VH-VL binders against Glycolipid transfer protein 1 (GLTP1). Designs and how they scored, part 19

Target 1, 202 residues: Glycolipid transfer protein 1 (GLTP1), of Arabidopsis thaliana (Mouse-ear cress) (o22797)
Amino acid sequence: MEGTVFTPCLEGMKHVKSDQGEMLTKPFLELCKTILPVIDKFGAAMTLVKSDIGGNITRLEKNYLSDPDKFKYLYTFVQVEIESKIAKGSSSCTNGLLWLTRAMDFLVELFRNLVAHQDWSMPQACADSYQKTLKKWHGWLASSTFSMALKLAPDRKKFMDVISGSGNIQADMERFCAEFGPFLHDNHKFLASVGMDDMKAS
Short names: E, the ipSAE of ESMFold2; O, the ipSAE of OpenDDE; V2, 0.75 times the mean of E and O plus 0.25 times the DockQ between their complexes.

## First folded at step 15 (VH-VL; framework fv_dusigitumab)

Design v6 (from v1 with heavy chain S102T; at its last look DockQ between E and O 0.37; V2 from the best seeds 0.00; counts 0 for: pae E 5.4 > 2)
Fold by OpenDDE, look of step 15:
Structure v6 (fold): chain C 202 residues (1-202), chain A 124 residues (1-124), chain B 111 residues (1-111)
Amino acid sequence: as target 1 above (202 residues)
Amino acid sequence: QVQLVQSGAEVKKPGASVKVSCKASGYTFTDYDINWVRQATGQGLEWMGWMNPNSGNTGYAQKFQGRVTMTRNTSISTAYMELSSLRSEDTAVYYCAREGYTFGEWSRYGMDVWGQGTTVTVSS
Amino acid sequence: QSVLTQPPSVSAAPGQKVTISCSGSSSNIGDNYVSWYQQLPGTAPKLLIYDNNKRPSGIPDRFSGSKSGTSATLGITGLQTGDEADYYCGTWDTRLSAGYVFGGGTKLTVL
């Protein structure tokens, strides 16, 4: 395979926004799907994260497919649900988007750590990333479960060897962080603007 | 007691439509998606689609696109599944099942409550 | 044909352990939580395992679930006569045509 495990993701990022700069639902979800194989390289340690991301993607995708024209733009989910006073519900797309965004925050931070701290072990990088992102939104049970999962983290060197492929994994990780980050920032900014960025675990 | 209670058995002719109801009780109806699953005699489970009671949004398996309609009446906590253009192959037991969705707890809960099933027989 | 693949049948004597496999792909088992359902003869399915390895209230610890890659496994220890049933794995598929998929089901016979 030419390139690295990030190649599909890097390509997908080019199509996430409309000509007017609006976040597009389908391209964004497709983009998020491209990260799932990357997560898979972490093995059992990231099974929960992968499944969580996948679940949120599925939720949003399900609802998108119910009316693709209506939900062409990503933030329409939230707007519609706010208008209907169901945005904070346990089955809302708003929550789906929020937690998808938070999970991706974790991943971006993880790869940022891997790039910035060459001396860190995989568990260290994961733990730090989690501390800076998901942990504050999780309860003790979720946090504990994650901590247990981290014990299964792969060896850093072996992991890097696996994901490098024929490309420059360092460069791709940097690009991933640099280019994906802004999308997440936009999501958070929007969610915050409508009072939906601080919801806790359901 | 959390439960889903479905409507009674149906006998239909080919080409007709059937509408099965699923009444929820013991929980907040709008907090869970409703899935519909059918099972022909001696066969496995076949997923038909989902419906969110809050939004009314639906998703159908490709096999049933254009032929199935899932709706709900929130005032009576009841979900409906209508299948049109019935054929003999549609003879089966039809189930409704709720599926929870939690955020931030590494949990989805699966389809944890099922209706008792509705037998639909399509015969000439 | 089912998207998820299960053995058609398994059998064992009371007290023994059995495992039921469920194989899928990246877009389903790989990406999503797996559930297991038990269906006793003439009854509606019952959730047995959710989120790969969690047991709902009332499900004994004899039942266990695991997931690795694109495969899932249901384990039953201390097999009892009452365990004779059909077992189905299920999960969501993260394709653009997102839907829930079941395995073909496994008939467990207690000898």
Scores: ipSAE 0.365, ipTM 0.792, lowest interface PAE 1.7, mean pLDDT 93
Fold by ESMFold2, look of step 15:
Structure v6 (fold): chain C 202 residues (1-202), chain A 124 residues (1-124), chain B 111 residues (1-111)
Amino acid sequence: as target 1 above (202 residues)
Amino acid sequence: QVQLVQSGAEVKKPGASVKVSCKASGYTFTDYDINWVRQATGQGLEWMGWMNPNSGNTGYAQKFQGRVTMTRNTSISTAYMELSSLRSEDTAVYYCAREGYTFGEWSRYGMDVWGQGTTVTVSS
Amino acid sequence: QSVLTQPPSVSAAPGQKVTISCSGSSSNIGDNYVSWYQQLPGTAPKLLIYDNNKRPSGIPDRFSGSKSGTSATLGITGLQTGDEADYYCGTWDTRLSAGYVFGGGTKLTVL
């Protein structure tokens, strides 16, 4: 493996925005897919996160493929659904984007924990990230299930060995957080501007 | 009790159209996509398309593009599939199937609930 | 001519283990989650496995799934005569206008 497990997603980040700074649907979804192999390295601990991310990617991608010209820009999904008064529905692309963004917040915070707290165990880093990002959006059942799953997190040293390849994993992880974070911030800023950033699961 | 109940068998001549209904009960109809899948006698499963009951959005398999229309009436929790310009190779059992969810609300099970099937026979 | 390739048939005796393969490409099995469906004679298909390796409630743990690269596998242990059925893999394909794709199906015969 040339580079690290992050190498494909770091390359994908270069293509996410148009020259005018607009978030592009297909490149953004392709970027999100490159993160799935990173999640796989956590094994059973992240099965639920991977399923959630994968499902939201599929929701957005199915709708993109129904009319690729119309949905060239990512936020068009939200704008169209607001105009049709269906954006708050549980099956909406708006909800898909919101929960995809929130799941990615969890991953970014997790990797920030690993960079900033090299003495933390994997379960500790995962639990702290969950508490800071996703827990406030979950009910007690989801929270309990997720907390139990995170106890299955792999040993930190073994995890680092698996994801490093031939590259500098610490530098790549830092770069991932620094570059992906702003895209997630842009998503939240747009969703907040249209009143869609505060929806909770029931 | 989550279930999908389809309309009865149909016999059609070549060139006609058929419209199959699929009534959902036991769950929130607008929260789940409906897929349509057909199966000719002794053959495998063939995906025809999906429809989101909340938005009305659809995606059709290329083979059926231009011949199939998938709609719904949310007031009665019913999905519909209409296939036009029928020919003998359209003779099949037609299923509706719900796209399921996993933990995290937005992951999917795959097609977790299926209707009983509607036999459509096209013969002259 | 299915997009996903399955053996057309497999057979084994009661109590044995059987494995059914499903081979695809990066745009389907590689990128997406695989489901498996069981179709008993004269009935609608039933979901056996979702998200590559998870079982819906009510499906016994002798049914298992796995995925590696562009291939998926359904495993059945402790075969019973009631397992005689057609088995299909299925997944989304991310190419434009491709949609959902099924394997061609595998007929399982139990002694």
Scores: ipSAE 0.093, ipTM 0.694, lowest interface PAE 5.4, mean pLDDT 88
ESMFold2 (binder alone), look of step 15: mean pLDDT 91; pTM 0.941

## First folded at step 16 (VH-VL; framework fv_dusigitumab)

Design w1 (from v3 with light chain K54Y; at its last look DockQ between E and O 0.05; V2 from the best seeds 0.00; counts 0 for: pae E 4.1 > 2, placed apart)
Fold by OpenDDE, look of step 16:
Structure w1 (fold): chain C 202 residues (1-202), chain A 124 residues (1-124), chain B 111 residues (1-111)
Amino acid sequence: as target 1 above (202 residues)
Amino acid sequence: QVQLVQSGAEVKKPGASVKVSCKASGYTFTDYDINWVRQATGQGLEWMGWMNPNSGNTGYAQKFQGRVTMTRNTSISTAYMELSSLRSEDTAVYYCAREGYSFGEWSQYGMDVWGQGTTVTVSS
Amino acid sequence: QSVLTQPPSVSAAPGQKVTISCSGSSSNIGDNYVSWYQQLPGTAPKLLIYDNNYRPSGIPDRFSGSKSGTSATLGITGLQTGDEADYYCGTWDTRLSAGYVFGGGTKLTVL
């Protein structure tokens, strides 16, 4: 493979925002899709995460395709649903965006941990990432299940060998964290601005 | 005090139109949607539609599509519901009720303030 | 007839507990927050519960709400004579182009 598993993601980040700095729906969703192959490298440990990300992407994409012009910008989903009083719904695009963002928070934090803590085991990095992100939004059952799954994470060295390809995986992970993080922050900021950032799992 | 005050009782002939007003006070009119709900004597509540005073956007129940129009005058914090082609079955008490959609904080759903109701009687 | 189904009537003695059920489907109660309204005789409805289980200011803690699956329940403890009223559940239905739907109403009689 030319480059690392992050190469598609790193390229995709260049097109996420409009010239005016607005989050674009299609590019953002496409960007998020690029992380799925990376998640696959974790194996069974990340099945739940992949399902969550994939499901929410699908949800948003489906609604986007119903009216691409209307939903050109990512946050229009939320605004429209708030007006229609369905934003808090479990199947809403707002919820989809929120949990997609949160799942990505977890991943960004995970790779941040891997970069920052070379001495940490994969389970340790995963656990810490989860504690800092998704866990507080999960119920006890979901949390337990998720935590158990994360313990099945692959060996750190083996995993890094797999995802490095022919490129510099350390550099790509750093860049991923540095450039993807701001998008997530923007999502959270917006969701918070409309009172939708603190929803928990139903 | 937050309140919605509706216009007085109406008596109409079949085929006519009725326009009910709902004046808001005690809060920022454009920060809450206005719902319209009617209730025939001895019957349950029936939702008719919603109107956003800020944008003017509306959503109508399918039953009333093409027959109901919800508008507002923001300068006087007043919402209007017009129902045309009136029938005897339209005889009911009509309520306006606000529901929050607030940006910037957690939105509480539910119609938390109601008008006193407007009796509309349709009879030949 | 109503999209949401309620028992037509319930009754209990003062001081007792009553529950009022509200059954719907995935597109309404399943996906959206449920509100409960109290309507005293000859008055406009009053919001009693919102977002499944929250009470507006002024609503006593004797009133409670819960939701499970496609059903919601209103609980009233320490029943008082003043609680005699009609109670309606309501929620938004995404299937109906984001329309609001009410239950058929439940008449609560305090014996």
Scores: ipSAE 0.056, ipTM 0.657, lowest interface PAE 3.3, mean pLDDT 92
Fold by ESMFold2, look of step 16:
Structure w1 (fold): chain C 202 residues (1-202), chain A 124 residues (1-124), chain B 111 residues (1-111)
Amino acid sequence: as target 1 above (202 residues)
Amino acid sequence: QVQLVQSGAEVKKPGASVKVSCKASGYTFTDYDINWVRQATGQGLEWMGWMNPNSGNTGYAQKFQGRVTMTRNTSISTAYMELSSLRSEDTAVYYCAREGYSFGEWSQYGMDVWGQGTTVTVSS
Amino acid sequence: QSVLTQPPSVSAAPGQKVTISCSGSSSNIGDNYVSWYQQLPGTAPKLLIYDNNYRPSGIPDRFSGSKSGTSATLGITGLQTGDEADYYCGTWDTRLSAGYVFGGGTKLTVL
């Protein structure tokens, strides 16, 4: 493999904002898609995370494609839905963006854990990341299901071997966290500014 | 018991319209998109479009743009597909199917629940 | 003239393995996760596989899926006569106005 498993997403990050700093819908969603192959390397342990991320990408993308000119900027989904009083609905694009952002928070924290705690097992790194990011938004059944899925987590050494190609995996993981994290922070900052960052699961 | 139950078979003449209903039960109707898919006798599946019951937003396949309208009545958990200017080539079984995910809970992806189908026959 | 290309038919003996291919492009299979559907005679389609390779609850593990590049594959092992059905791949296509696309379908015959 040329580079690492992160190489496509690190390239994608260069395109997600306009020259004026606004988050662009199409490039942001394309970036999110490049993260799905990274999740695939965890195998069955991440079935639920993969499905959640994929579903929210699909929701946003098909709504984008229904009117691409209107939804050129990512946050327009939220602004329109607030004006129409439908932003809090479970199937809203606002909820799609929120949960996609939260799932990506989990991944960023997971890779931070792998960099910072080289002595942790994969289940330990995943469980700690989940506790810090997603668990507070989930009910007992969802969190118990995640804990059981972690028993299928790959061996950490084998996982690291798989995601290391010819590139520097430690540097790429650090870059991923450093570059993607601010985009997620921007999403949360905007959602909070309109009172949409604190919604829980239905 | 998640179910989608569709309206009964219809026979139409060319040039008429048909409106098929799809009533959801066993889940929160506004949480999931509804897709419409048709299948002519002996043929494959053909996607027609999607509709979000919460917003009313739709996306139609190019082939049906201008002839199809997808709507809903959230108070009775029912989706509708109306196809106008019918031709004999529109003779098919019409299915509704929900998309199988929800926010923040672990969920499946894809068209996980299908209606039983509604046969529409267009003949002179 | 399906956007996704499947063989029109495939057959094998009971107990054997069969694979069903689905060929697409970068805008569909390449960029998006693939689902597979089973349609038994006279019935509505049923979801078999989602997200390229995951099974919904109740689908036996002899059904499997995979994706490589712009192609997807459904695998069925331990064939049973009850597996005779039409099988469809499906995925989103990101071309403007394209929407969801199905393969043309593959009729599986168990000899």
Scores: ipSAE 0.345, ipTM 0.765, lowest interface PAE 4.1, mean pLDDT 89
ESMFold2 (binder alone), look of step 16: mean pLDDT 91; pTM 0.940

Design w2 (from v3 with light chain A98V; at its last look DockQ between E and O 0.06; V2 from the best seeds 0.00; counts 0 for: pae E 4.2 > 2, placed apart)
Fold by OpenDDE, look of step 16:
Structure w2 (fold): chain C 202 residues (1-202), chain A 124 residues (1-124), chain B 111 residues (1-111)
Amino acid sequence: as target 1 above (202 residues)
Amino acid sequence: QVQLVQSGAEVKKPGASVKVSCKASGYTFTDYDINWVRQATGQGLEWMGWMNPNSGNTGYAQKFQGRVTMTRNTSISTAYMELSSLRSEDTAVYYCAREGYSFGEWSQYGMDVWGQGTTVTVSS
Amino acid sequence: QSVLTQPPSVSAAPGQKVTISCSGSSSNIGDNYVSWYQQLPGTAPKLLIYDNNKRPSGIPDRFSGSKSGTSATLGITGLQTGDEADYYCGTWDTRLSVGYVFGGGTKLTVL
């Protein structure tokens, strides 16, 4: 592979926002899709994360395709659903966006940990990332299951060798965190502004 | 004080129309949806529809589709519900109720402020 | 008849605990947040519980709400004579025609 597993993601980040700074639905979803191959490298440890991300992408994409013009901008999903009284629904696009964002929070934090803490084991990095992100939104059962799964993370060195390809994986991870983080922050900010950021799993 | 004040009692003949008003005060009118709910004597609550005062968008219960119209005048913070082709079965107390919609505040689902109700009597 | 099903009546003595059930389906209670309304005789309904288990300001902690699956429950502890009223559950239904649905109501009698 020319470059690293992050190359598609890094390229995709350039097109996520409009000229006016608005989050675009299609580019954002496409961007999130690019992380799935990276998640696959973790193996069984990230099955739940992949499921969350993939499922929520699918949900949003299906709704986007119903009216691409209407849902050109990502936050229109939330606005429309609030007006339609379905934003807090378990199957809502609002929930989809929220949990997609949260899952990405976890990943960004994980790679941030890997970059910042070269001495940490993979399980340690995963556990810390989870503690700082998804865990507070999960129930005890989900949390336990998730934590157990994360213990099955691959060896750090072996994993890094796999995802490095021919590029500089450290640089790409750092860039990924730096550039993707702001998108997630914007999502959270917006969701919070409309009272949708604090929903927990039902 | 946040409140919804509805228009007075109405007596109508079958086939006529009735228009009930609901004036909001104590809060930003356009930040909350207005629901309309009716209750016949000794019966339960029946949801009729919702209206967003900002956009004017509405959603009606299927039962009242084609017969109910919900509107608003934002300049006077007043919502209206018009029900046409009145029948004896339409005799009820009609309530307007506020439900959170504000994009600047935490959204809370549930109708947290209710009007005092408007009695509509349909009789020949 | 009502989309959401409630017992028609419940009763208990002062100080006791009562529960009122509300059963629905996946498209309403299953997918959406449930609210509870209290209606005292001759008055407009009052929001008692929202978002399954949250209390508006002014509602005492004697009132509680919960949801599991396609059912919701209102709990009232330390029952008072003033609690005698009709109670309605309600939620949005996300079928093709999105709308709000109420339960049939439960009359609570304080013995």
Scores: ipSAE 0.114, ipTM 0.689, lowest interface PAE 2.5, mean pLDDT 92
Fold by ESMFold2, look of step 16:
Structure w2 (fold): chain C 202 residues (1-202), chain A 124 residues (1-124), chain B 111 residues (1-111)
Amino acid sequence: as target 1 above (202 residues)
Amino acid sequence: QVQLVQSGAEVKKPGASVKVSCKASGYTFTDYDINWVRQATGQGLEWMGWMNPNSGNTGYAQKFQGRVTMTRNTSISTAYMELSSLRSEDTAVYYCAREGYSFGEWSQYGMDVWGQGTTVTVSS
Amino acid sequence: QSVLTQPPSVSAAPGQKVTISCSGSSSNIGDNYVSWYQQLPGTAPKLLIYDNNKRPSGIPDRFSGSKSGTSATLGITGLQTGDEADYYCGTWDTRLSVGYVFGGGTKLTVL
């Protein structure tokens, strides 16, 4: 197969928005699923991150499939939950979208670190990304768990060899950050506009 | 202790309805979905649907569309499954099962806690 | 199509190893996380494996799971007579109207 580990998600990014620029639920969730194989290349170090992302995708997808016409647009989940005054519940689709977006922020920052700091080890790149993205939303237990998982981080050179395939890994990684980042920014912008972007784990 | 305790066995005639209850304890009821799964004697597990106790949203298996209703009463941490227009092939043990998510705290569990089961017998 | 296929039975002697397969399609196992459930005779199912390969607290490490493509596998080592049970794989299916699907179940006999 042509390309890198990023090739499927770069292709998926083409379909995420409607002609009117609205975020489409099904294409967005399919894009997120294509990122799970990228996380797999980190091995045991990212098992918890992968589980969290997968669970958030499952939450949104179950609700999408219960009424696909109603939830054609991603942010409709948030709008209906605000109307019903249930958006802040821990099992809400709003909370699921928020934490999915935050976990993806972590990944984007991680790959930015790998591009910008070619002399950093994998644990260093992961720790810096976590500090900049997820740490402020986590309590001490979640933070301690992540710190322990970092000890399982793969050797950076070995990791880069695995994800390169037959493609240009540098270009794909840069493109991933440049294209996926704006989708995450759009999610945060919408969530902030309705007061739902600042929730912490309970 | 996290547990789900279901209502007792039911005997029904064809065409009737049955409503099975599932009372949750030891955790925050509205944080987890409740699934309903049934099993006829000597048969495998058959998923019927899910219900989110916070929102009341549901998703039903196609086979049960129009015959099943899943609800809850959050003030008593209790989920309900009602199956109408009963047939003899609806004779089964009916389970409720909690499905775990923990958004942002590193956890996704499958159906991690199950009720003890409720036997529903439909006979003429 | 969305039906998860498991062998109807497997057997092995105490102390031995078995594997139980679960075959599906791209819309279920291919796209979604797989769970495994153990059902001892006369009891409710119990979660053994979630997220393809993770064990809940209290499940011994002789139970393992894996997934490749559209297939999943449950591995059990160090078989004990107490492992005699029915085993089910389960996962979400992304097609409209399908929902969660279980495999047909595999009866494990320890002889």
Scores: ipSAE 0.256, ipTM 0.745, lowest interface PAE 4.2, mean pLDDT 89
ESMFold2 (binder alone), look of step 16: mean pLDDT 91; pTM 0.940

Design w3 (from s4 with light chain K54Y A98V; at its last look DockQ between E and O 0.04; V2 from the best seeds 0.00; counts 0 for: pae E 5.6 > 2, SAP .498 > .496, placed apart)
Fold by ESMFold2, look of step 16:
Structure w3 (fold): chain C 202 residues (1-202), chain A 124 residues (1-124), chain B 111 residues (1-111)
Amino acid sequence: as target 1 above (202 residues)
Amino acid sequence: QVQLVQSGAEVKKPGASVKVSCKASGYTFTDYDINWVRQATGQGLEWMGWMNPNSGNTGYAQKFQGRVTMTRNTSISTAYMELSSLRSEDTAVYYCAREGYSFGEWSYYGMDVWGQGTTVTVSS
Amino acid sequence: QSVLTQPPSVSAAPGQKVTISCSGSSSNIGDNYVSWYQQLPGTAPKLLIYDNNYRPSGIPDRFSGSKSGTSATLGITGLQTGDEADYYCGTWDTRLSVGYVFGGGTKLTVL
């Protein structure tokens, strides 16, 4: 491939916010979709993470398409659900955004680990990222399932070769973390401001 | 344990309406979208629309827009599909199906639980 | 006219293998997860495969799924007489209006 596996998402990041800094729904979801091919390169170890991310993207997107003008801004989902008193519902778009953001936290931390710890194995990098991000929100079943899935993690060197293509993977990965991380922080800051950043797995 | 139980068979004349019920048990009704799917004899599955029991939001297939209404009563864990201006081509088995979601449980299941089906016959 | 194209029928002997294809477009199979449903004669459909290649609890490992580009495939090995059924692929389609689409169905005969 030209560039790295990150090239589409780095381009997508340029379009995520309005001129006034508001998170735009469609560009944000399209950006999240560009990460799915990266997750595919992890193979079976990340099947569960991919399914979780994909499902939350689908939930948000089908609701966006029900009224694209109304939901132009990402946080409008949360605001209307709070007004209607359904934001804490397990099928809410608010929950969809929260868990999508948390899954992306895991990925950003994983790529930070790969950049910062060139001597770590893939299972080690994944386990460390999980412990820092998702584990506190998961119950025993989800945690145990993740631990077992790590046995299927790919060889790190082969993984890095596959995602590099013809580009500079270290530079792209660093840029991904530096640019995507702040978007996730903004999501958490907004969710916290309305009391929706502390829900645990059902 | 998880179950969707639908109302009984209906016989209708052209121009009438039919309302099919779908009662959920064994899970939290408001946690999962309900989809409606129909199947004419000897034909394939045809998606009609979805309804979120929590919000009441719906999305309908274009073919049925204007003729279908999907609702629910959360106090009795029941979803409803009403199809109006019936024609002979609407003769089919109508299914409700739960769309499986998982927040933090690692799964997005498609239509993972189906009702037994309700036969609607439009004749005479 | 089905948005997702499946062969209308396939057949094989007991113990053999069969594959069933499902062809779509970027707005459905390309961008979205594919599910497969089994419908035994006279019964409601049952989820067989989700997330392109994952099996629900209780589905034997002789059922498998895969996706490449805008096409998906259901594989069934070790065919049994009880596998005679109609098989449907399904996925969300995001073109113009969000909607769920099924393939036209494939009748599997075990001879």
Scores: ipSAE 0.068, ipTM 0.666, lowest interface PAE 5.6, mean pLDDT 87
Fold by OpenDDE, look of step 16:
Structure w3 (fold): chain C 202 residues (1-202), chain A 124 residues (1-124), chain B 111 residues (1-111)
Amino acid sequence: as target 1 above (202 residues)
Amino acid sequence: QVQLVQSGAEVKKPGASVKVSCKASGYTFTDYDINWVRQATGQGLEWMGWMNPNSGNTGYAQKFQGRVTMTRNTSISTAYMELSSLRSEDTAVYYCAREGYSFGEWSYYGMDVWGQGTTVTVSS
Amino acid sequence: QSVLTQPPSVSAAPGQKVTISCSGSSSNIGDNYVSWYQQLPGTAPKLLIYDNNYRPSGIPDRFSGSKSGTSATLGITGLQTGDEADYYCGTWDTRLSVGYVFGGGTKLTVL
């Protein structure tokens, strides 16, 4: 493997925003897809996360393909759905974007923990990341299930060996967090500005 | 008083077009979407589409796509619905109705103000 | 034929309670707020209930709305002769072809 498992993701980040600084739908979704192989390396522990991310990507992509010109920009989904009074629907693109963003929050925080805390075990890093992100939006059942799954995380050393490839995994993780985080922040900021950032799981 | 006032009755031939107007008063025109709903005699309500007066964005029912056009003139707080290629089955009372619209806050949904209706008759 | 299903008619005596059901699916009632409209004979529809169970100003509290799953219900207590009308449920649908959908309407007769 040339580079690390993050190489595709890092390459995709530079195309996410337009020249005017607006989030582009297709590049953002493509970028999010690049994280799926990374998630796979966690094994069974991240099955729920992968499903959530994959499902929401699919939802948004299907709607994008219905009218690529109209939905060139990511936030147009939300605007259109608000106008159509369907933004808070469980199957809405707004919800899709929100939960995709939240899932990515969890991952970014996880890798932040791995970078910042070299002495932490993988389960510890996962648990802390979950506590800081997704947990507050989940019900007790979802939270319990998710927490249990995270305990099945792979050994830290073994995991790092797998994802490092021939590159510098520490540097790539740090860069991933630094460059992906702002995109998520922008998503949250926008969703909050239209009153759609605080929806909880139904 | 908040109200929507629609244009008068229309009689058209098959194949013709009709354009119904809906003038808003008593509120900020651009703050509410305009829905169009029709009702044939003795039949139920049928939604045709919505138009946001601020952005001009529209959404049409699939049944009317390609045949209906919803527009507005914000300077006179008036919404328009044009239906082309008229058929006998298009004979109905056509209503405009406003529905709350808001960004940043959860809005209340429902068509709370209705026009008096416009009778459109399509006959040979 | 209508996306939302209502009983075609209901009837009761003055003072009694009636309920009107509205059945849909996950993409409409399941995901979105339901409104109810009253249409008196020869008049335009009037908003009766919005956001499942809220009443606009001027609507008496003897009118109520509820939603559970993919179904909604309109309740009318203390039935009056003036309540004789057609009632429609309505909501937005979250399918790719986004649109508003009405029930088929229910004729309420006060005996």
Scores: ipSAE 0.022, ipTM 0.591, lowest interface PAE 5.5, mean pLDDT 91
ESMFold2 (binder alone), look of step 16: mean pLDDT 91; pTM 0.941

